VHH binders against Type II restriction enzyme BgcI specificity subunit S.BcgI (bcgIB). Designs and how they scored, part 47

Target 1, 341 residues: Type II restriction enzyme BgcI specificity subunit S.BcgI (bcgIB), of Heyndrickxia coagulans (Weizmannia coagulans) (q07606)
Amino acid sequence: MNNLIKYSTFLISDLFDVVIGKTIDGNKAQRNENGTPYITRKATRNGFEFMIDGEKEKLYSGKLPVITIGNETSKPFVQEFHFFTGTKVNICIPKLDLNRNHLLYITTMIENATKMFSYSYTINSTRLKSLKILLPIKGEEPDWDYMNTYISKILSNMEKNFDVQQNDGVSDLRSLKDLSWSQFKMDEIFSINSGVRLTKADMKPGNIPFIGATDSNNGITEFTSSTNASFDGNVLGVNYNGSVVENFYHPYKAVFSDDVKRLKLKNYPNNKHVLLFMKVVILQQKVKYAYGYKFNATRMKEQIILLPTKADGTPDYEFMEQYMMRMENKVVGRTTEKEAD
Below, E stands for the ipSAE of ESMFold2; O stands for the ipSAE of OpenDDE; V2 stands for 0.75 times the mean of E and O plus 0.25 times the DockQ between their complexes.

## First folded at step 19 (VHH; framework vhh_8dlx_2)

Design r8 (from p8 with Q109M; at its last look DockQ between E and O 0.30; V2 from the best seeds 0.00; counts 0 for: pae E 2.7 > 2)
Fold by OpenDDE, look of step 19:
Structure r8 (fold): chain B 341 residues (1-341), chain A 122 residues (1-122)
Amino acid sequence: as target 1 above (341 residues)
Amino acid sequence: EVQLVESGGGVVQPGRSLRLSCAASGFTFSDHAMHWVRQAPGKGLEWIGEIWYSGYTFYNPSLKSLVTISRDDSTNTLYLQMNSLRAEDTAIYYCATVTTTFDEGYTSMDSWGKGTLVTVSS
């Protein structure tokens, strides 16, 4: 008898105390690898930016674990460590003693709830408090045991599928400083294709991500069923307008606005790790355009970037791939080590 | 605390050369790219150029012929050599750094000096 799980709606404010982060004076914050995590409105890496030394008074040192949600990204993350954060990040403190699995389940429900309203839904503390999420119930209360078991099962399955052996393929341990770097034009490295103009008025609701020129949510501004010639995947989307030079890797198929350029590698198979490396490389150029340097299509193509090179002067794509794999492994490892502690 | 202190500014005649310096402290200078930015009176900020930790330089194309950026990691000093100065080059010149590492995938000019004034006048 497939015991039909019943769901009910709960207000975030019923489940959490919601507070905002404290303003960190960027001038006073020092990067320190042995410091404390700085959590931002970043939509990736669990909101983690870097480790810092900050003023003790600005530290969130309260109850753990908590959920952080950036105002603009609306992306919820479970935090299991004390952290620094800014005013644009909401901290959801459980009213009950919830564990990581409970919060992970809730994060999923938050994401679902925010998707239901609008993909452009910007969540502030007030809106967040009034957000309704669906949770499984036992009687009139959330079924915490179910949520815990559910997440445990998912995690277990992921671990089984996570072929740690694929990480064993890291053979290149060189640091970025150990490399020879060369200058390349972006059009030498990338095939650059334009997005297509698609207005909100012309968009039909659907499940296909629409990539706009934003600096958040992996560039996703809408979900649509409307496709066009820009329909593409396994591509680096680089903002041409709006948040200029911001870019995101899209492993999935998406529709791209005319404000976003689609970049693919010319001389190497497109893959996640190399494109993520390129993302960082391209972002290094962003600062130029923030200070009166105008970005245009011509400049984009002619933009010089620095890449690791082989002895023959060609880009070292293998290194790039290995490097990003290592980085990914480190992030995953840190998450696992901290869970073991 | 990251500190950047520009020096070498002053009044110069058109056609002359000037070398600006930026003394850096409070971070590992050799691991960071450094930038020069200027602001002319009544105008917005203008990016001049940058130098990577590897020594590679990038310049604003409009200024490339007139400027050279260099660095001395042993003294934690950034330099801006300007040649054939014009009245239009009158500005406050700032050095800036990106404190984020390549690995973090985040870049911003998050540290600035106070600037040094360069006045080009006949």
Scores: ipSAE 0.507, ipTM 0.809, lowest interface PAE 1.1, mean pLDDT 86
Fold by ESMFold2, look of step 19:
Structure r8 (fold): chain B 341 residues (1-341), chain A 122 residues (1-122)
Amino acid sequence: as target 1 above (341 residues)
Amino acid sequence: EVQLVESGGGVVQPGRSLRLSCAASGFTFSDHAMHWVRQAPGKGLEWIGEIWYSGYTFYNPSLKSLVTISRDDSTNTLYLQMNSLRAEDTAIYYCATVTTTFDEGYTSMDSWGKGTLVTVSS
């Protein structure tokens, strides 16, 4: 058809200069909440540990934005501010004048590529330089405008959904500890639908987010034109393999890996705020499942979750909505304040 | 920022009791489930149990009769009561929680204390 997107592979070293950050040892890093970001090979929180004071000679003060990726953790993150680094942190500096959205697209493709190459793949600067990633093309060159527009649309939709759901008139300010709570099985609260296996051999490049069992990029590990019975939206995607119990809300339509369950509410309209409340409650189980409690499909249905209840013992979905609207109002206010700089 | 500080460890004789404490700061303690985890010498981490903000507790079945978890939300303190201690209870004991930022996509962060060593020796 007239708007078919073509793809090709590109070497990281053709797109980026790759350097190792100048190390500040974590034991020598002097914390200062008013200081400068300290980026490590940590696989979460955008690589961010805390703010530090450090010697200017060790500051990454070059071109922005850039991608950081730890040697052995292989988790790429986009950095928009100058930063200090811990040990074994690669900095991928674009050779072209690329923006945040270009790099967000590329981080997804780096994660895809690292999964494709390793049973025990570790990334170092040499392997990173030789890493091939799949990008959309226009002619023989990367289609930077397509990547930017695609990411802009996804991010704008998430921001618009956040703003649209803001409720200025939140009146229920009770703290969680002051509520009545009861136990519920997950199966009582959610319809729990498996993802569907979509192998790399069957996957074709495209524009539809593919959701895998990861802990970053809102679960997006690839972009595909392939669909299957898992094609769904307005759901909570909960990992039961990989990064177990990590979960993301998906307002948009996506295709889901067989390692991710799609959760929808059984007895209440599927609702962003209630699902985000559920996200937070489920995440509090992460320690349990990391250290000796197996989490699998059977266990998920029987998993006990604690929810606030009305006096009659039924779930208080209205409170859950109100609580998350309060939290969103705080985030929207902070985001709007930042945008107005 | 988030800090968890365990205390109350030490050397105890088998059959005795010990109460560990975990002082919490940098987050709204009363809105979080809290966990105890231990690591015996040469072994992996073992989840002991959790206490929710509702007061509900859940325990590792292998440890259920040996421990009691409680919390005091007015002092932001988590407790682990251990009774009838045995040599195999020798371990570093950690408190832990998962905090969620409500900005930047509701990401989670695991927070751990430094641990307190309990040695059960006869």
Scores: ipSAE 0.436, ipTM 0.791, lowest interface PAE 2.7, mean pLDDT 80
ESMFold2 (binder alone), look of step 19: mean pLDDT 80; pTM 0.795

## First folded at step 20 (VHH; framework vhh_8dlx_2)

Design s1 (from r1 with E104S; at its last fold request DockQ between E and O 0.24; V2 from the best seeds 0.49)
Fold by ESMFold2, look of step 22:
Structure s1 (fold): chain B 341 residues (1-341), chain A 122 residues (1-122)
Amino acid sequence: as target 1 above (341 residues)
Amino acid sequence: EVQLVESGGGVVQPGRSLRLSCAASGFTFSDHAMHWVRQAPGKGLEWIGEIWYSGYTFYNPSLKSLVTISRDDSTNTLYLQMNSLRAEDTAIYYCATVTVTFDSGYTSQDSWGKGTLVTVSS
């Protein structure tokens, strides 16, 4: 309601206590699947390497949730469980009682702030403390309720599209290896629509997700009130610059950078489960496109993907939907089991 | 967690053949496309090819006649057969895959082996 959100910049050190984690060297980390998370500087998988046994005095056992961000990689991640750290991992501990959604919003703003500076901008503890991020405000203070509500709405829309009830309509249990597969050009499968350039200098603050070519935070690199012809929803956003072939499903409406294509199915109802299957298939090609068969905007239509097929050689969209429903059921089952005493 | 271990490298004479192996663990091997990549001394990474779930393969066109990728899902092993080796095939050979974590919004993770050195020497 009203939707008159103002923004201001905030210094990280005013919002967080920034400390370096107590290092356990990776070659000294004793792996144990029943141990404690080992968080490193890696830019993927929430910074997580594996579970370890470690000396209790090296455990981060303080306030949760927190943000970890490695020097050099500059990728911030929200941590909701206590953890050990590798070398050069910063821990941003909120001075206020902030929740997961507040920190998810802030990680997006940290990534935006670091990308606005030079290619040689690496985060260390000193630079992190001095980093300024853009946050919505109420009066002169951060609008924590707005940030929480906005992230909660985005996450709730993703959960709603992801079936949170056990789906008893799953009847196709075949393994991927047991299927027939065939090659398809992307333009045989998808309607592919370009994003539209919107520079950060021309971007006005707001509450609409702006989708850039990144590999985290569901593709969100900024929040804006600016719109353009790319304003769209219920699509797969696929990067072709930046984090090439990284892709995210967007059930909500967003504005898309000219580095991201919007994909919708041509020959099947535009369905989140099928699009998420496509996400997985595309991601498995990342190595090829990084180091071999160049992926670019002008050739996306001609890119080859493999899909399961029916006996007549057409894509087996029903299997793709069934497979992802099956995966969703496994996730829901683990979530409900975790909530039990 | 995901672990990929290459083996079979060594010194080989030009014109000979060599077979590399990649032992995989920590993920459902049969549900993942697998890749071979190499890096010659002083050069960047070069994609060799890939093999999909039911055995479908794609190759770097410059290497297509010289390499064959295969997989054995019963032993979780990926193979690279190289024929008619040349001095320029001297490189560290890596296997790689991309796994996706369904619980966290389908986040991808690239996983690489440590590589195995192949030296083609007259």
Scores: ipSAE 0.628, ipTM 0.877, lowest interface PAE 1.3, mean pLDDT 81
Fold by OpenDDE, look of step 22:
Structure s1 (fold): chain B 341 residues (1-341), chain A 122 residues (1-122)
Amino acid sequence: as target 1 above (341 residues)
Amino acid sequence: EVQLVESGGGVVQPGRSLRLSCAASGFTFSDHAMHWVRQAPGKGLEWIGEIWYSGYTFYNPSLKSLVTISRDDSTNTLYLQMNSLRAEDTAIYYCATVTVTFDSGYTSQDSWGKGTLVTVSS
């Protein structure tokens, strides 16, 4: 008997005390890696900008965990540590003793509630307080146990799928400055293939990512069931129209717009880390093409890029891979250390 | 937050030299290529040149003879040396970079300074 979970509407103000964070000017803030999280209205990284030293009086040192919501982004994040805030950050302090899982569930419901509003919807403190969210209920009260269990299950499943990429032993600790760099033409390094034009009229709904010349969402503009000769994966998609030079790595199979070139390595196996390294290298040229040079297919092929090289003058793909692995490890390590505290 | 602050602009006579500076913060300066761009009055943006991590430089062919780009990673400063300035070099000069951040994926952001005005006038 699939016990149909009943939902009811709750006001944010019924569940939370909403306060505005004391604003620290990030430009004036002293950065300190061993400092305190500076949370802003960013829509990414859980609102985290950097670690700072700040005045104790401006520190949110109240009850934890809480939800932060930037006015402009309207994206809710669970904060489990004391933090400083930038401008226009709302702090939702639970009136009840709620845990992280409860708040994670609530953040999802907040996002769902706000999606109904146009991208232009700014959530100020007043609007936030009056925001209605749906929560599962037991009787007339939120079913906190359900929410906790639900989130726990999701997290557990994620952890199982999260192949702890064994820190493959980073053996190369060289910095970018320690390397010899050489010039290469893009067509020397990459096989470059065009996407194929697929009009909206010809596109059927489906689950295959369609990669357009956008600068966001990993280049995904639509999902389709329509495939064509551009159907490809483990490839770097580079825009030569639209958001020029912008590029994304696609580990999955996707269909590519005619405005996107598919780049694959010629002399090294395509892999995530090397292609991501290349992504960064290519992006370094973005300013050039934005204001002075047309980025077309011909120019793309002839574009000179600088790559780290071995003693024999060939690209040091191994370094590229190791470097990107280190970068990822650093990010992951920071996340895990924060979770362990 | 990435910050780029240009300085060194002003009024200069034709034939003179000028050195612009760009102070960078909020990112690992040494790991990013840096660019100079300018905008003359009534004209579009013009790419001047770039300097890579290794110090390798690329220039707009039209300006190569007149400009030198350098960097000091110890001070997070980008430089633009301009020689034999002409009236046509009157423009707002910008330093720019593309930063890549890893979150759930790699995202890029273009960052520009506010610019510094260079006026070449007799």
Scores: ipSAE 0.691, ipTM 0.886, lowest interface PAE 0.8, mean pLDDT 88
ESMFold2, look of step 20: ipSAE 0.544; ipTM 0.835
ESMFold2 (binder alone), look of step 20: mean pLDDT 79; pTM 0.783
OpenDDE, look of step 20: ipSAE 0.639; ipTM 0.873
ESMFold2 (binder alone), look of step 22: mean pLDDT 79; pTM 0.778
ESMFold2, fold request of step 23: ipSAE 0.580, 0.554, 0.588; ipTM 0.849, 0.852, 0.869
ESMFold2 (binder alone), fold request of step 23: mean pLDDT 78, 78, 79; pTM 0.777, 0.778, 0.781
OpenDDE, fold request of step 23: ipSAE 0.456, 0.560, 0.496; ipTM 0.805, 0.850, 0.822

Design s2 (from r1 with D103P; at its last look DockQ between E and O 0.52; V2 from the best seeds 0.00; counts 0 for: pae E 3.1 > 2, unsure alone 64.95 < 65, SAP .705 > .668)
Fold by ESMFold2, look of step 20:
Structure s2 (fold): chain B 341 residues (1-341), chain A 122 residues (1-122)
Amino acid sequence: as target 1 above (341 residues)
Amino acid sequence: EVQLVESGGGVVQPGRSLRLSCAASGFTFSDHAMHWVRQAPGKGLEWIGEIWYSGYTFYNPSLKSLVTISRDDSTNTLYLQMNSLRAEDTAIYYCATVTVTFPEGYTSQDSWGKGTLVTVSS
């Protein structure tokens, strides 16, 4: 297919002022739930550890939003509030007035660029300043409007899907503890399809999300115009390498790395809420595969999960759908009530 | 805000039994699978097992007959019963869980206690 959008490379130092945050040692950080975010080299949870009280002179109080990137971990995160930093946290401060969506696009491109380095190569401030990232262009300048609109459409589609399904009636209020549960093999429940290898060298720039075995950014590691047999949507993408069993729901069409399995329901119409229930069930297994229990990727089909069942012993997909709608409704209901001080 | 606090560790003679507890707060305990993990001196972390909110348990095959995991949802407490303790069971024992936020991107968060030390010594 034809890609009408042109791309070029840009140095991080041309787009950002890069500084190292003023360190507060983790063992000296005084936790306070009403304090200020403490951002570290942590590769998960937006770099966030907890809220702290810290010396005001160490606060990053400048321009927002910004990107934080821990040295060695090389995981970029967008920060929209002022914060304290732990050891070796880079702060990328945009030279232009960029919004959250611009920075979300850029964080994806930073991750892609850093995958070109060997596993013995680590990011530091000097290497970050010299890093080149691929961005869409208009003329010779980054096409900021394109990046913003693209990310806005992705995020808006997720919210539209939420709003549409939120209006379905919820009539099943049972607690998880009151249900009958049974074991099922993954292969009983899902059609499980491998992603297809698409190397960086073979990948053309574009607008289609490429899903890798990451634990962040809804699994998106690249944007491409290249497609292959893995091109698919309305699925769970489940990692069996990298961040094992981490998984993301993809309402949109994407291309999937060979490190990620695409899961669709075999015996029930594929829908957001049942797949999100499945996401939670699969994530409950994460601790065992991270720490010494051997996961056998060739036997993912035989992996046992627990699901609620009807009286006849079959999965209760209607309950799963109702439960997840109920959980999303609780979040909406909480935001409409003011909490007492 | 998630807190997990292990207790019940200490020095115990080989061949005896020990029960560890994990007090949980800051999340809906009854809706989460809970895990036990241990780390022997100078070694990596070893997954012991898990218990689901339905009470169903899964164990590391190498430890399956030596341990029992249980939970009390009315007190938000997770338990690990260890039997016939050996010197190689000396370790720091942790409880852990994974929480998923809705609808804030459906991200996972690993939460761990600080651990309790069990020393099995003649």
Scores: ipSAE 0.422, ipTM 0.775, lowest interface PAE 3.1, mean pLDDT 80
Fold by OpenDDE, look of step 20:
Structure s2 (fold): chain B 341 residues (1-341), chain A 122 residues (1-122)
Amino acid sequence: as target 1 above (341 residues)
Amino acid sequence: EVQLVESGGGVVQPGRSLRLSCAASGFTFSDHAMHWVRQAPGKGLEWIGEIWYSGYTFYNPSLKSLVTISRDDSTNTLYLQMNSLRAEDTAIYYCATVTVTFPEGYTSQDSWGKGTLVTVSS
């Protein structure tokens, strides 16, 4: 029974006590690798800057987990550890006993709610308290079980795609400087397919990610049960409108906005690591298009990118894969480049 | 934190040359493409050119003959050589880059410096 999930609006202030973190000046902060997380209004890395020693009085040592939101970035992050805060960091403390999954779901909804506002929308504590977010409901209350299950499923699917066994296969230790690079057109490397226009009016609530031309939340702007010809997975979604050149890898099936192009490799099997490498390569062009160079579908196809090449002049996809594997391993602390030497 | 600091700007006469520098820190410089952008008074931002980690350079066609971009990875420094400067080249010059962070959603961040002013006047 495809139980139509109903959504309702909730105020942040109904769900959270919102407080402003005690400010530590990052310039005065004493860095200590064995210290405490210093959370700022940073839009990336879950708000994390570095580990610091700080005054106990400035430490958030209250209920965990919580959501932090920088006033200027409006990016919500789940914090699971006690932390220090920089300037203008809001701390959303759940009024109920919510777990990480609940908060992850809510962060997604907060991001969706804030995207509706112009880039100039600063979320101060007052605005944050009055922010309305959509949540699934059971009766008149948020469906916490649904949210938990939903996030668990997403995470599980992500983990399954995380082949830990791939760590054993690292054999290429070359650096980017060690490579020969060649120019390629985007349309030589990728099949480029358009998304399809799906209006909000035509969208039915569901669990399928809808990918819009956003620069956050892996491109997910909505969840829908409505599918169309753009329904696709294991693809790199590249924005050609909105947040231009921004792109995300989608290992899962999703529906894509007409503002997003779906890129797949022509001459190599689509895989996570190669596509993530391509993601980075494409993002290097972002500055070009941000500063007066218009990006459109035609230009996307003709866009020249530099790729590592083999002796025969073909792209070195194997290197790309290995490189991203190494990067991933490094980030997750599984292997250090030094250990491979 | 990514930091970019431009230097070398100033007042210069038409026909002269000028070399700008950009000191980079807070990221692996050698693994990133770097860009130069400028903004003339009362005008929008204009892309000048870029240099990739491989050393390949791309330029705005309108400026190609007048500029050369280079990099020194040993010192984390980006350079912009400008020749035959004209009054129209008066602008604030910025260096910029895009960094990508993994695995937290594989997000990107645009970074640029505060800029250095170049004034071309007789």
Scores: ipSAE 0.560, ipTM 0.838, lowest interface PAE 1.1, mean pLDDT 87
ESMFold2 (binder alone), look of step 20: mean pLDDT 79; pTM 0.783

Design s3 (from r1 with E104T; at its last look DockQ between E and O 0.14; V2 from the best seeds 0.00; counts 0 for: pae E 2.8 > 2, grease 25.3 > 24.2, placed apart)
Fold by OpenDDE, look of step 20:
Structure s3 (fold): chain B 341 residues (1-341), chain A 122 residues (1-122)
Amino acid sequence: as target 1 above (341 residues)
Amino acid sequence: EVQLVESGGGVVQPGRSLRLSCAASGFTFSDHAMHWVRQAPGKGLEWIGEIWYSGYTFYNPSLKSLVTISRDDSTNTLYLQMNSLRAEDTAIYYCATVTVTFDTGYTSQDSWGKGTLVTVSS
């Protein structure tokens, strides 16, 4: 889409009916793997916490798809299924018949518009209704076709570069507490490669994700047609500048900024589930650096992490994989598994 | 609501030992790694160390020989044992936690207490 597109400002309230979800206390919620999605104000995983049973009266069973946005995080997510909500979750119901792609586009624009908001400035329902977002227009109306096509192209491009991994059956039901843990250096576990500097001036528009040192949107800061030596996929991107220690798994091919390190497993096949396990392990180290412990490339390599180990002292990658498979299965409701806790 | 309350601070002479405590509430203490952080007058925050739910400890290399972190999950209490205190150890000491879950991969904001003042002076 190389044509010059005009944008105009629209109020959220012009495009959406905004309602507050009926609150279910997560601590009192009855978990059920075969239940209904429980959406909260969290900033990740599309707002999803776990599956629950709830009162029918508290269920959002209206028009789909919709956008949910928590007051605290201000992160918008497209919901395609009926769901329960936690506290302070706004539901944006399209006034028009919009599809998932339209809403995905709009979520991006909402995020852009809310970047100025901090934890001290939350987007409550009133503020959300009055939020102005930029949308492409045809004439005086939003260009819905453009938005749909734009998102479709991005998704198509991502799919082409997506490494589909085969999920095996779950055979390990151990909890994290049941394991032996050992210390490992990061460079013992990972090959660590740098991103490459790509300035905005050198960046051409395209559909390839550009991964910056951000703490949101899976690390994606731009889309570009410009590639370089950092072009990589099936990798854990870890920030060593900016939002330090934040990291995201990228199953798709992407370009990485010089503020992001690319991590791959050395002694185990590089795969989604193990890397997602590692993501969480690495994130636990974030607080150190937030409190003045300096993070740099050298220290990253020498960073000690705690991993599940086999009897021979090697990392238990199989457990990590199985554990994350269980988590994934739990989230998608494919299998009823015991909770890891 | 997550609450962390540090205690045990005060004035101590150089060379002495001091044990700080952190009382935790409002979350499942046993499921979380806990950290100690300090801030000396006119300086930034300094990470001291951490203890995982498994009991494993990690320390700032600069302070490792002088500090020991422990926890009691039955009482939801975090401890910081400091030995051979020096004037440079004068600071406000904070306990902190972060919430990272394997099931969701979600990272919550860290929580910390109001701190307890330790003054090392002859």
Scores: ipSAE 0.266, ipTM 0.692, lowest interface PAE 1.7, mean pLDDT 85
Fold by ESMFold2, look of step 20:
Structure s3 (fold): chain B 341 residues (1-341), chain A 122 residues (1-122)
Amino acid sequence: as target 1 above (341 residues)
Amino acid sequence: EVQLVESGGGVVQPGRSLRLSCAASGFTFSDHAMHWVRQAPGKGLEWIGEIWYSGYTFYNPSLKSLVTISRDDSTNTLYLQMNSLRAEDTAIYYCATVTVTFDTGYTSQDSWGKGTLVTVSS
């Protein structure tokens, strides 16, 4: 319980102009990898399907950023580039000049509001316009600076959770294919702790992230002041239901849905880099569980993962840390090697 | 841009063998587990198996005796060997992978080929 933030409800139609995108049928979409994003009502991957050539008059070419949300999926995504849409995709165009962080906060609150209804809640443009969302306020108005700062803090914690010594200490440059690998059960590597159910009725507004079984927004589906026994940090949150096996690293404290397991290393101190290596290894199993190989609690504990090993057959956590520090350095545009001219 | 292109499908007699290929580009193939998935007419997707960058393979138990997955990292090619084919093995066969984008906050992306049709008939 950290902050005394006041909240009020706002209609979507007070904040956004809501239109439905001009449909290009998926069967008629001319795929072109050099074309324009095709956004559908897909609940994953920011709504992105593939790149297409489309009729110019069907392009959303207006103000950016915007929120897209599909009728059937009710999953909001922030779009920062112009795009074509599939069937029944709503476009929420902010009436004010809002940035990505404002819209990211709002997408979380839209998800919160839609979860208050039912598992089969269907949004259309009319229902979306009448949807009420809870936003922090300053006086009578939304506190846009608070929303921006809060999201910036969450995203920056994800980025700033670098141990400077870890980034500077890269000395192991081996390729993954040059390593010894062994099989391990997930239960051998991780302590696996269930989340705890927290109903909407029990959830009070606040600044603590609530982690659900989603594939976006680092797992954050809500912000709350309510806590329970799942309150935890410096863990992987691994989806048990929903987007099965999808997972996110949480350096910060959060509350976890009973659809998300919290994983901590049994035999090595948790840190960002080792846990992110584990994230990538676990994600290698996603296709199997999403598309025909059933998942259950026994199978999560018994799931075999392959990890690099030391000569004594134990996991090489130091390599895993080194490898991910190296990968991060490539993203920042720096490596421990001089880049070729 | 990630691209996966399956080939080697066609009509084959029951009891025969067939090898499918998947040419991969647009990502570091040697760092990724690769999967085969199939879809029979009128049916849902069925996971066949996977091969990890270490060479370890895992198979759907119902198909384990019929299939072998291999990879050649020097040519970025994934293979599916199918033996003793039956009429029920008629399907579109897809290769797939999951990539993680580090510059967008470690998000995952599923990538699929367009599939290759295998028809098992006389």
Scores: ipSAE 0.456, ipTM 0.797, lowest interface PAE 2.8, mean pLDDT 81
ESMFold2 (binder alone), look of step 20: mean pLDDT 79; pTM 0.781

